# Ledger of designs, part 1: VH-VL binders against Mitochondrial import inner membrane translocase subunit tim50 (timm50)

Scores and structures below are computed, not measured.

Target 1, 142 residues: Mitochondrial import inner membrane translocase subunit tim50 (timm50), of Dictyostelium discoideum (Social amoeba) (q55c70r191to332)
Amino acid sequence: PGGKKYTLVIDIDALTEITKTSKYPTLYKRAGLDFFLDHLRKDYEIYLYFNGNIPQNKYEQLQFKIDTNGKYFTGLLYPETGIKERNQFSKKIEMLDRDPSKVIFIDAASPYDHPNVINIGKFKSNSKDKLLIELLPVLESF
Positions, changes and structure headers below are counted from each chain's first letter, unless a header gives other numbers; antibody chains are not in Kabat numbers.
ipSAE, averaged over its two directions, is called F for ESMFold2-Fast, E for ESMFold2 and O for OpenDDE. V2 adds 0.75 times the mean of E and O to 0.25 times the DockQ between the complexes of E and O.
[cut] marks letters that were taken out.
Atom coordinates printed by the task and the answers are left out, and those that the model quotes come from them; centres of patches stay.

## First folded at step 4 (VH-VL; framework fv_enfortumab)

Design a01 (from e05 with heavy chain S33N)
Fold by ESMFold2-Fast, scan of step 4:
Structure a01 (fold): chain C 142 residues (1-142), chain A 121 residues (1-121), chain B 107 residues (1-107)
Amino acid sequence: as target 1 above (142 residues)
Amino acid sequence: EVQLVESGGGLVQPGGSLRLSCAASGFTFSSYNMNWVRQAPGKGLEWVSYISSSGSYIYYADSVKGRFTISRDNAKNSLSLQMNSLRDEDTAVYYCARETVEYDSYGMDVWGQGTTVTVSS
Amino acid sequence: DIQMTQSPSSVSASVGDRVTITCRASQGISSWLAWYQQKPGKAPKFLIYAASSLQSGVPSRFSGSGSGTDFTLTISSLQPEDFATYYCQQANSFPYTFGGGTKVEIK
């Protein structure tokens, strides 16, 4: 444990969209992302989860674009390469040496129904939702 | 203008050690991920090691894991590869290579001229 | 580890011919593939990233296609300066792996 009561694991696709519509790619943050992470980092260990569609050599660059001062994330999580994952929630839990009842997952898209998984959908930069803003009070109540 | 220059290659006996260096100039070295790639005589390219721009993420090919150590000094614009317990199979030209900074443009866009390492008994 | 298999290992073609080189990954790598050109005695040159995106300054006769496990590099009208060995490289995951290379000879 890292001295905090709960662990939060967040799929990068729930926080950002990376698009290329010109010669340079752009990373778009979901509304309220910085405020959301800045508030939760005090009570949660926060892990950024990279699903199998993001190349490993971009992890640090993507983390830095989200967390420019290195203050939000406790660490990064990602699946083993070449391993087919039938249940992504179980694999995410197995990566952590933590009590599973104290781990909350914020997922972009999951076929799995689990009480500790909050699905807020993949972020699309052409839509301005308020899901992170609405979710913050719920997580602060823990 | 943008340039990578390797040095430190040479002839060494099996079990010996060598330290390769790569001097970067003409760009902001601290912003780029760096790689070492080798090529044995008459053979193809083989990736050896990676180090992220900050130095926090490091990866190795299975064949060199535990024997080679990649490091960087961003203040001196230099990349290093410490090679220990060298084997005949490590004989190759060693290139240092810079990775592109674009999020979807991963690839090694600038390469050094290479430095030759020969491990022979 | 992800294994990259290139075919053919060598090819000879006339100037103006279309040359096709294939690269197969042992498992899915999405579009995280780069292509390189290496001329005799020189360091490799970056040609293509993201399977199909041409690097700035590379002639338009070069093109890439594919996703998942099967990829292709095409030279639409072979020129004398295209004599070289071509390599694919997966950037999906560590360790990075290169294909075995395809040597292109102009006749």
Scores: ipSAE 0.209, ipTM 0.678, lowest interface PAE 3.7, mean pLDDT 83

Design a02 (from e05 with heavy chain S33E)
Fold by ESMFold2-Fast, scan of step 4:
Structure a02 (fold): chain C 142 residues (1-142), chain A 121 residues (1-121), chain B 107 residues (1-107)
Amino acid sequence: as target 1 above (142 residues)
Amino acid sequence: EVQLVESGGGLVQPGGSLRLSCAASGFTFSSYEMNWVRQAPGKGLEWVSYISSSGSYIYYADSVKGRFTISRDNAKNSLSLQMNSLRDEDTAVYYCARETVEYDSYGMDVWGQGTTVTVSS
Amino acid sequence: DIQMTQSPSSVSASVGDRVTITCRASQGISSWLAWYQQKPGKAPKFLIYAASSLQSGVPSRFSGSGSGTDFTLTISSLQPEDFATYYCQQANSFPYTFGGGTKVEIK
């Protein structure tokens, strides 16, 4: 709750790629991810969103692979089973109990065109994009 | 050798309290999510509670919400279950069980031997 | 909550028989289902995860299949040490739920 003016909801696929090789999955972070989250956490409450076939008991494990010191994320969000994607998106924002005009969604592959949704595409671990670095000044301008 | 050992079970009157403990050895306890699962005499398995590796996320079965409290002490490699307002229906063998740490392997791979809780009628 | 319905509740079979146990979820759980074996007086033993993946050290005569709501555990050639009660468990969402169990008795 903590006095933050805006809320960010970030799709995990927009931040990371998880690949399996032998015994352990490897989590790759999008360039500038730690810098991006460290700067925005001061003015935003930040929620990590899961949209894949990932069981609830693994959400915290993945959160801590991204946020080892527990300082970036306010909480986790995930869709309810059996709800169509469009309804899940609207329900997710409503679930936060926040003013929708102050919630910004950073999405990997949204089918919606919405003023509060920034679609930066799924992260691929072999890419050298600068999308998070370029997005930071825009979000800081709020 | 990887093992979990429960203790703290016993005979208690309805409305009473018990604290169960589970001692972990042979593995890095702080890396694993933990569960309590119970089994009433002659009945099936019933999941009771879950705690994440850090202790930040906790879930309970509806039958025990508000009465049971799960906790862990990673420095001491121990898991606990505080049971208050005990009922006849809480009579069971209580197991502690760790979850697999592997990302794609979802299940409880190591279990303790169980500790018996009997609530008199 | 997701209800897990397991059938049959018990089965009596001879050594060498093929035994099939079914488990049905009240809503879709993808492949997030585990199977356990419990012998009398002992703690459960982890057999299968993700509906069909065999845990290391479990004999190959055990296999699992299914996705969504309908799942099966098969023992292709029953051995004396397989007499036990078998349980399915959904790991998709909290609260976790177990099936009622299937008791396999060797005749």
Scores: ipSAE 0.024, ipTM 0.645, lowest interface PAE 6.4, mean pLDDT 82

Design a03 (from e05 with heavy chain S33W)
Fold by ESMFold2-Fast, scan of step 4:
Structure a03 (fold): chain C 142 residues (1-142), chain A 121 residues (1-121), chain B 107 residues (1-107)
Amino acid sequence: as target 1 above (142 residues)
Amino acid sequence: EVQLVESGGGLVQPGGSLRLSCAASGFTFSSYWMNWVRQAPGKGLEWVSYISSSGSYIYYADSVKGRFTISRDNAKNSLSLQMNSLRDEDTAVYYCARETVEYDSYGMDVWGQGTTVTVSS
Amino acid sequence: DIQMTQSPSSVSASVGDRVTITCRASQGISSWLAWYQQKPGKAPKFLIYAASSLQSGVPSRFSGSGSGTDFTLTISSLQPEDFATYYCQQANSFPYTFGGGTKVEIK
C-alpha cells in the first residue's frame, strides 16, 4: 500500500469566490488552482473544508465545479455539532482521524498563529494574485 | 405533469420493517435532490432524510440513523426508504419531496400525497 | 442541530386581516429558509424560498423577510383559502429542521 503521509485541509474561501448571476452561481477559481491541486494530490490527502457560510445541500455542486473529474479531493469537511470557532485548528482537525503533526491547514481567515496553519486570505476574483503558485513549491518540499 | 407518488405504507408491529417507494414522473428525476419528510398524527412536519442527485451524499435525522436507509434508482425514476426496527414514534404520513436545483433558491417544490405508516402493538 | 421556533402556534383572523408569522433560528442560517402552507389532509405547498423570494404561482399577498436568525411571513390581506398551517424550514445545515407550525384559523 502506498498511502500518503500528509493531509492538506483547504478552506473553500481560500480557493474560490462565488458570485450570484441570475439563478445559478458563478464560481471563480484562484489563479493556478487546478495546477496546484493536480501537483499536491500525488503526495497529500486533500480535504475541501466548507466553513458554514455555504448551505450543506450545495457542497456536492460546488465540489463538482472545482473538481469536475473527481481527481483532487480525498473528501469534504464541514462543521459538525459543537464546533464554535471556525478558524481554530484543533477543532477542524477533530473531523479527521489523523496525527495533528501531519495535517496542514490552508485558511482564508485566522485570528491565531499556528505552525500548521497557512493563512492566504479570502480569494476575491478581482485581485488575480499568485499566492497558490508561490505556495506550491513550499508544500512540495514536505 | 410533474408528479411524485408514494407507496408501501401499512400497519406493522414494533420491531418490524417496511419499504416505502416514491415514483417520479414528468421531470428529469436524476437532476434533482430528494427528501423524505414525515408527519405524525396531529403533529408538525419532521425532516427524515436527504439524497443528492447522484446518490453520493446522504443525510438522516438523528431519530432514524442506523434504522432507515434512503436510496434512489435514476434509471427507474424511483426513490426508496427502507425502514427497519420500527418504533411506535415512527407512526406518521411519509412524504417524498423534490428539492429545487437552483443555487440561489431553496425549497421542496413538489410533494407526493403521502403514504401512511402505522406502528402498533 | 438548528432549532426553528415559530410564533405564534396559532392565530385567529378574519378575511381581509394582515397576518404575521415569525420564525427564529437558534443560529445564523443566512437566507436559507423556505416557507410552506399545509391544508388539512393535504401535502405541504411551497410558498417562499431564500427567505423572501415568492414561488411562481403564489399570490402576491404572501411575502417573506428576514436574514440570519429572525424571519417573518406576512399575508397582507387574508383570503378564505389561506386558512391553513404554515411552516418555516432551514436548509443551511443538515439535519434540515422545520418550525413547529403556525395554524391560521378563522375567527
Scores: ipSAE 0.061, ipTM 0.654, lowest interface PAE 5.7, mean pLDDT 83

Design a04 (from e05 with heavy chain S33Y)
Fold by ESMFold2-Fast, scan of step 4:
Structure a04 (fold): chain C 142 residues (1-142), chain A 121 residues (1-121), chain B 107 residues (1-107)
Amino acid sequence: as target 1 above (142 residues)
Amino acid sequence: EVQLVESGGGLVQPGGSLRLSCAASGFTFSSYYMNWVRQAPGKGLEWVSYISSSGSYIYYADSVKGRFTISRDNAKNSLSLQMNSLRDEDTAVYYCARETVEYDSYGMDVWGQGTTVTVSS
Amino acid sequence: DIQMTQSPSSVSASVGDRVTITCRASQGISSWLAWYQQKPGKAPKFLIYAASSLQSGVPSRFSGSGSGTDFTLTISSLQPEDFATYYCQQANSFPYTFGGGTKVEIK
């Protein structure tokens, strides 16, 4: 009974900007991020995707900064060594033992020409857009 | 005062098992990432395994996947490496090494003196 | 897996010499590279992180450079205590991989 209808895979760059201003990184969240994840986690499996720009030994630290209480994410995804850029979408789906028609990607930097990909662009902390808030009703209607 | 001390090495036959331990002192062990690195006689350094500060993220070298298990006990300030199905090629000095957690200053900054594992028939 | 190729395997040098060691990654690793020094019978010593940043207490005659796939460790004026084996290590992706090492020997 714990099944979810859909799986979300969200690029970390679509959710956060990370700035090295101290001994520990400063992480800025896109407006409405906590509200967005708190609502969707009830009906979606949510995976956080690291696109290879962050060294793997920092994943736990960054996941904790986004999801301090461990309540949002089902797991993490990251590219395997040797995968060409054009093959990344297929490999992301292969890492998930799910029906591809029920997997939705929220991407920042690498656009895919696919009906299940929503590109909201890379987040920059000097922007106070409402893209996550505007996207929430769309995802809740699925 | 900051120190790592390995133990548990010895002589074992191919197919056998050994458990290595690493005792940490002089720093907050639970705040650091840990690695096992080995060196065969007369050879270079080979990375073996990594464990995050919480123990939730674990990685292995391809040569040891499915045979070795890394673990840590933050309450006891100790790191372990369970080695099963040992091969002649696993003969080496095994070092435990602490890894910096700062975002921009990664690297293995503190190493133990090593413990010797010999796999021989 | 990312392969790290280190060259030369050994170099003979005199005190005061400039020594250059090269490390090449089989794919891009940005600046996620560390350098270590190992003396006979001892554990490795951490020298450089992020390809070019000196660890505290390491003499300024040591310097690192490079990004992407090609990296260099330079010792500008070799001292007696610098005769050792040097290793590069990529920290971009798991599994971590080391270069084969470069032994710096007295001429």
Scores: ipSAE 0.204, ipTM 0.713, lowest interface PAE 4.6, mean pLDDT 84

Design a05 (from e05 with heavy chain S54R)
Fold by ESMFold2-Fast, scan of step 4:
Structure a05 (fold): chain C 142 residues (1-142), chain A 121 residues (1-121), chain B 107 residues (1-107)
Amino acid sequence: as target 1 above (142 residues)
Amino acid sequence: EVQLVESGGGLVQPGGSLRLSCAASGFTFSSYSMNWVRQAPGKGLEWVSYISSRGSYIYYADSVKGRFTISRDNAKNSLSLQMNSLRDEDTAVYYCARETVEYDSYGMDVWGQGTTVTVSS
Amino acid sequence: DIQMTQSPSSVSASVGDRVTITCRASQGISSWLAWYQQKPGKAPKFLIYAASSLQSGVPSRFSGSGSGTDFTLTISSLQPEDFATYYCQQANSFPYTFGGGTKVEIK
């Protein structure tokens, strides 16, 4: 909803690498991240997924580092307290009040088969890829 | 220097309302998440509510959910707690507390002096 | 909600004593635990974060340890200014929860 046909859920590890060299972390964005989100927000509701490795009190700080003007993300998703990180599409989106057939998940976890999951792996800042740029026209065609 | 000052406490009857305020000074208020924590007479600390630095994420203790509303005004360096449908068990000293901004440092490092709320018939 | 259980609820000690306070979470919280000191009539003071990291300005006689569900705060040689109530707090998830407190009293 929000007038959009599809919901896009993106694992933060698919978009960024967070490297700590001091008390203040350095956040590295995957190539084309801002361009990717800026284009897709027009047609998708976009949710940022945290996989439980990051404490909840850091979610807004990290979201702000990615989305400085608050224009990309509709909301956040994360595993319930006491639940191990989930690797199944239906379990990852079970708190999302949307038709699962209209949800696409861009995942960084270990690969698993599901028609609505696109696994692009965890972003590592010591390598340069163009996966977000290559994925953009595919998602824009939906 | 770095300081938080609460105000707005007082005596109210059950079912009444109060608005608490917390004035921040000596630091960049808009960079910190904020908490309200309360303590009933002779009892321990109870976390009440959290608001993230930009106000996008807000959480409440189950005991106050639906009755209390936390808000902030970063331009005025102030935090507020609107308390509706007050109950006798809401009687406590209410503290506002700043939460650290370092990635691996999570804790309330600066606290106000507290403001007393008494709910009594 | 995650429940935090502190033990003991009170302890009587003398200056120079080693004091140990324990805190147990009802489910795993990794190292997302803070410790606070509160003196009568005062706001709490932040002592320890990440279960074992000492906040700047806190005396080295204070130390924290533990991970998962079991945590300990230790005061290696109790000083007169250390008589207070101590609280643990989990920061793993919302709602945040505090332990019931441990009062360290003069023997």
Scores: ipSAE 0.045, ipTM 0.682, lowest interface PAE 6.3, mean pLDDT 85

Design a06 (from e05 with heavy chain Y57W)
Fold by ESMFold2-Fast, scan of step 4:
Structure a06 (fold): chain C 142 residues (1-142), chain A 121 residues (1-121), chain B 107 residues (1-107)
Amino acid sequence: as target 1 above (142 residues)
Amino acid sequence: EVQLVESGGGLVQPGGSLRLSCAASGFTFSSYSMNWVRQAPGKGLEWVSYISSSGSWIYYADSVKGRFTISRDNAKNSLSLQMNSLRDEDTAVYYCARETVEYDSYGMDVWGQGTTVTVSS
Amino acid sequence: DIQMTQSPSSVSASVGDRVTITCRASQGISSWLAWYQQKPGKAPKFLIYAASSLQSGVPSRFSGSGSGTDFTLTISSLQPEDFATYYCQQANSFPYTFGGGTKVEIK
């Protein structure tokens, strides 16, 4: 994929918490997020995944709150319109036109167990977890 | 008062072009995403196009994609719609509409009076 | 594209009647649905957002409900100024789509 060995797809809820306390959404980043993305973008093609909880007209605004200089993400992914089932790994992969064995998902929550899916849970800004920092060496080893 | 005023409508032949304008006043135009919505005589509402507050994100209805171009000038508080290759089916009243900025309050809360476009030979 | 189907296309009612209008999305749109009122020769007026939240200044006789694919607009006691055409609009994804409209006309 564009010279990169692997494709990384990250659920926005695994990276951020969004609040609606003002005219514009306020976005809080999980600890180490910028460092995490800056390191992985060199070896991974990175896609930001929206799970359909956010109106489409906010996707780009939220992407740029995370990636203000447009340097981390290759593109955006969101649920296929017309599918009533919850998003599943197979449906998400179809969006990428990539070899499924070369795609790794970082999910906030998944109803399925899959070797290519890493579930780090939904981020909450009142938490001081180190999950992205702990995950980085694992992904860099690939 | 918060106000939107459309202009630029008129009679045009099939295959012709028109440029619609929308002048905004009474609010910070650069903070709002904008829409064009049209209504053919005696018919319902049809969404045409969207432009984000910065102008970076633009979307079109399939029926106008490749023929219409939405743009904005935040310094002049104006929205535009360039309409090319006009067809009989584009005959409608064209409204510009402001979209709410609240994260959970999506809808078009302020509308202009509309400008009439008639495509006829 | 998400298709929005409104029913009925028209309804004849009297002042004081309860009027119910339904809107069905071809795909799930959560609660990202708005309702508008349009009188002849006028631009639409914003009534309801997020399926059930009443816009400021709109009379309490108007209410919205529903989520996912099935939505309802209710006017609990129809007033003379309520005779108009009503439209639903999904705000979940682009392209935005409107329902075909429901004309509420005097009996």
Scores: ipSAE 0.043, ipTM 0.651, lowest interface PAE 6.2, mean pLDDT 83

Design a08 (from e05 with heavy chain V101Y)
Fold by ESMFold2-Fast, scan of step 4:
Structure a08 (fold): chain C 142 residues (1-142), chain A 121 residues (1-121), chain B 107 residues (1-107)
Amino acid sequence: as target 1 above (142 residues)
Amino acid sequence: EVQLVESGGGLVQPGGSLRLSCAASGFTFSSYSMNWVRQAPGKGLEWVSYISSSGSYIYYADSVKGRFTISRDNAKNSLSLQMNSLRDEDTAVYYCARETYEYDSYGMDVWGQGTTVTVSS
Amino acid sequence: DIQMTQSPSSVSASVGDRVTITCRASQGISSWLAWYQQKPGKAPKFLIYAASSLQSGVPSRFSGSGSGTDFTLTISSLQPEDFATYYCQQANSFPYTFGGGTKVEIK
């Protein structure tokens, strides 16, 4: 549902680096992130994935730090309580009631190979990569 | 200034129901996640339930899943806990507690006075 | 579920004493641990977050340390108002769990 043909699930580590510099940590966005999400939200349901390295009670707060106007994300995905990581594509999306063939996962560090998984690596704030900018036309081609 | 006030506790028979309420004042309620925490007589603290600021994410302790329902009304600055199929072991003081807002500050920084629930045959 | 084991269950101390309370998690929780103080008949009071950060208004004689699975709360010079029960709580994942509590009582 959501009236979209495809679902996009993005690992938060592929989009952001969170650095504790004071009482209020700084969230750094990968180059082109806002442009990337703003364009894809029209055709995709977009879910933000947490891999268990962030306290569960902070998921919604972090979502809003990325998406301050609540316009990009359809919802959040995360592993079950006590489980830090799911390494299988099917297990990572098991909470979604969607056709797996229409789900694309953008991952920071997949230990497996799958046709619907795009691994762009973990984002570090000192990088100068253009990976989101390069990926956008590929996803828009669907 | 900032305060939480619980109500709705009382004496109930096993299998009965109670609805607890928590009235928030002095802060922007809609910006904070909320918890229910209980304490049985002479025992330690036990976490019961969590609800995110929007109400979209809800979690329960295994002991209450399927029996208790947490909800919130941000327009009325209120938090509720509907308790069904009550058991003797649900006897406790129930606290409403606000989650810290800051990313690196996790924990419950504001607590209500508590409301007593007694389940006895 | 993450089990929180707190020790000792009680300690008898005198004003001016150094009191140390330990808390152990059954699995790694990074630094996502809070400490609370509860006096008889009162709601808990938030003391420490992120294992070692003092909440505003908490006296400097309180300190926390640790990461991963082993954590400590220390009161460097116990005052009369510090006689209470202390609880640790993990905030790593749901369900949240509390330690069993440590009662600090007068000797």
Scores: ipSAE 0.171, ipTM 0.704, lowest interface PAE 4.8, mean pLDDT 84

Design a09 (from e05 with heavy chain Y103W)
Fold by ESMFold2-Fast, scan of step 4:
Structure a09 (fold): chain C 142 residues (1-142), chain A 121 residues (1-121), chain B 107 residues (1-107)
Amino acid sequence: as target 1 above (142 residues)
Amino acid sequence: EVQLVESGGGLVQPGGSLRLSCAASGFTFSSYSMNWVRQAPGKGLEWVSYISSSGSYIYYADSVKGRFTISRDNAKNSLSLQMNSLRDEDTAVYYCARETVEWDSYGMDVWGQGTTVTVSS
Amino acid sequence: DIQMTQSPSSVSASVGDRVTITCRASQGISSWLAWYQQKPGKAPKFLIYAASSLQSGVPSRFSGSGSGTDFTLTISSLQPEDFATYYCQQANSFPYTFGGGTKVEIK
C-alpha cells in the first residue's frame, strides 16, 4: 500500500466531538490530533471511520474540518445501514484488501470484532486528556 | 428569496444527449449539497444524483451511472446534469433540489419547478 | 440498495379524517428519513426530517414517528389542501431512495 506497513482506521468519535449547530456542525478536536495525524501519515494508510451516528451527507464537511489540506486521510469508511455495525465494519475492512493483522482500529465505543483494537474512548470537549499524545510513540514503534 | 430555476429540457431521440442546468439565487449556493430527482409521467419520485457542496463527493443512481454526469460551478451559482445515451425510460420531469445543512436535518428543503425531458423515437 | 415500501398506495378520505401512511425500509436507517408532499403539477414540498421533526412552516396537524425500519406519517385532521401524494425518502446512505408514494384522494 504505497510502501506503508500498516493501515490505521480511526473512529471519528475517538478524534472529535461534534455538536449540533443551526447551520453547520461544530467540531472539537482531541488534544494533539493534528500532530498525531501528521506524524502517522508517513508510515500508515489512515482511514477515517464514520459510525452510524453521523449522517452520510455530513461526511465531506467533517473530513474537511479535520483534514483541511487533504493530507492525512487515504480515504473514508462508513457503514451502509447503521445497524449491525460489526458486520458493516468487517465488510469495509475486507474491501480494503489488506491483511487484517496489519489493520489497527482506534475505537471510541465497544470494540468491534477485529484482532487489533485500541480503545481510547469517545472524545468529550468539556474534558482534557492526553491520550493521542501518549498513543503516538506506541504506534510509531510498530 | 431562495429560488432554484431549471432549464435545458426538451425532446430528444434515444441515444441522444441533453444538458440540464439549475440556477440558484437567494442563498449561499457553495454551502449546500445539491440533488437531481426525476419523475416519470404518472410515476413516483426517483433520486438521480447528488453532489456535495465542494463538488468532491458525487453519487448516482444505478440506472444512470456511466451515462449522466453531475457538476456544479460555485462561482456562477449553477448546477448541471449532462445526460448521454438517453433511453425511453429517462423520460421524466427533472427537479434540482437543495439539501439542508442543519445537523439533524436530512432532506431536500428547496426544489426547482422542474424541466421536462422527453426521449421518444 | 435500500428499498422503501409505502402503504397504502392510495387512500380515499374526507375532510376532518385522520390519515396514517406507513413507510418500511428493507434495512435499518436509524431516523434518517424525510417526508414530502406533492400536489398535482407541482414540485415536492419538504414536510418532515429526521423521521419526526416538522419543517418550519408546515402545519402541526402533520406528524411523523418511527425509527429503524418502520415509519409513519399522520395527518390528524385532513384539510382540503392536504389532498396530495406523500413520499418517504431515506437519507441513511447513497443511493438515496424514495417510497412509491401514497395518494390521499377525496372520498
Scores: ipSAE 0.111, ipTM 0.688, lowest interface PAE 5.3, mean pLDDT 84

Design a10 (from e05 with heavy chain Y103F)
Fold by ESMFold2-Fast, scan of step 4:
Structure a10 (fold): chain C 142 residues (1-142), chain A 121 residues (1-121), chain B 107 residues (1-107)
Amino acid sequence: as target 1 above (142 residues)
Amino acid sequence: EVQLVESGGGLVQPGGSLRLSCAASGFTFSSYSMNWVRQAPGKGLEWVSYISSSGSYIYYADSVKGRFTISRDNAKNSLSLQMNSLRDEDTAVYYCARETVEFDSYGMDVWGQGTTVTVSS
Amino acid sequence: DIQMTQSPSSVSASVGDRVTITCRASQGISSWLAWYQQKPGKAPKFLIYAASSLQSGVPSRFSGSGSGTDFTLTISSLQPEDFATYYCQQANSFPYTFGGGTKVEIK
């Protein structure tokens, strides 16, 4: 929808490493992240998923560090505040009002309630990889 | 109180069938994915099967594929395991276990007491 | 399938001891590892999820660490109620797999 063929849901931990122990969280980007998102946003609706380990008052700061001009992401997905929600991820995907076969999830761990999952693992800045660079042509082939 | 209660275990001959049931109470059953896990006498835990909260996604251990069928009835708050073509190696205590699919809370947090299945001639 | 190798198979310990149990995955599982405690004739009890997150109601003497392929469960000061068999379980992908178990028994 919105003229896009597919919806892409990306776990923030698959894109970035965030230092949560500092007063000002520092965000390290996986290699090729900006190029990856800038290319895919043209053909995909892209949702950024927070897994509940980040306080809600940090979502805006972190989204802005990734997407300074508000151009990459269609929206944000996250658990309800105050309590941990069981099967929240599956419920959020249902609320996107999209054909599940047209929703692709890039995650740092397997969301078992969704058939189209690409697991690229959590990004760690002390270990350089080219996974986003290698994934881009695969997603462009859809 | 959150509870899972299993039933349906028993003695069966090789090649026979059994249907295990798990009754859930004290929580919104339809919001949780469910597992069957078994344990042979004197052995460790072996995962058997998974079913998502909606029932749409189902997975099996290689040892039971094609013989066992997991299903759920969210209106009745029940989980089932249909076991066909039983073998002596299927002898075990079978546990029903609840889990979440949420990343930061993933694990089997509530277990039933187990029901014993014995396959012997 | 991901194989989980747990060591040691058994350990003899005294009340007050520090007990360390290790679990190794045959391929990377990130932090998708849970730990369980099982007493004879009883169902397993959930202890730890996401490798290091303590389940509500579990005593703080239990802790988990590790990521990728190598994981550890530590009991900092063993209590009488802690004598049990402990299992790790990977939740990274299907089929789910358990370690072989570590029996913590009285010295």
Scores: ipSAE 0.000, ipTM 0.514, lowest interface PAE 15.2, mean pLDDT 81

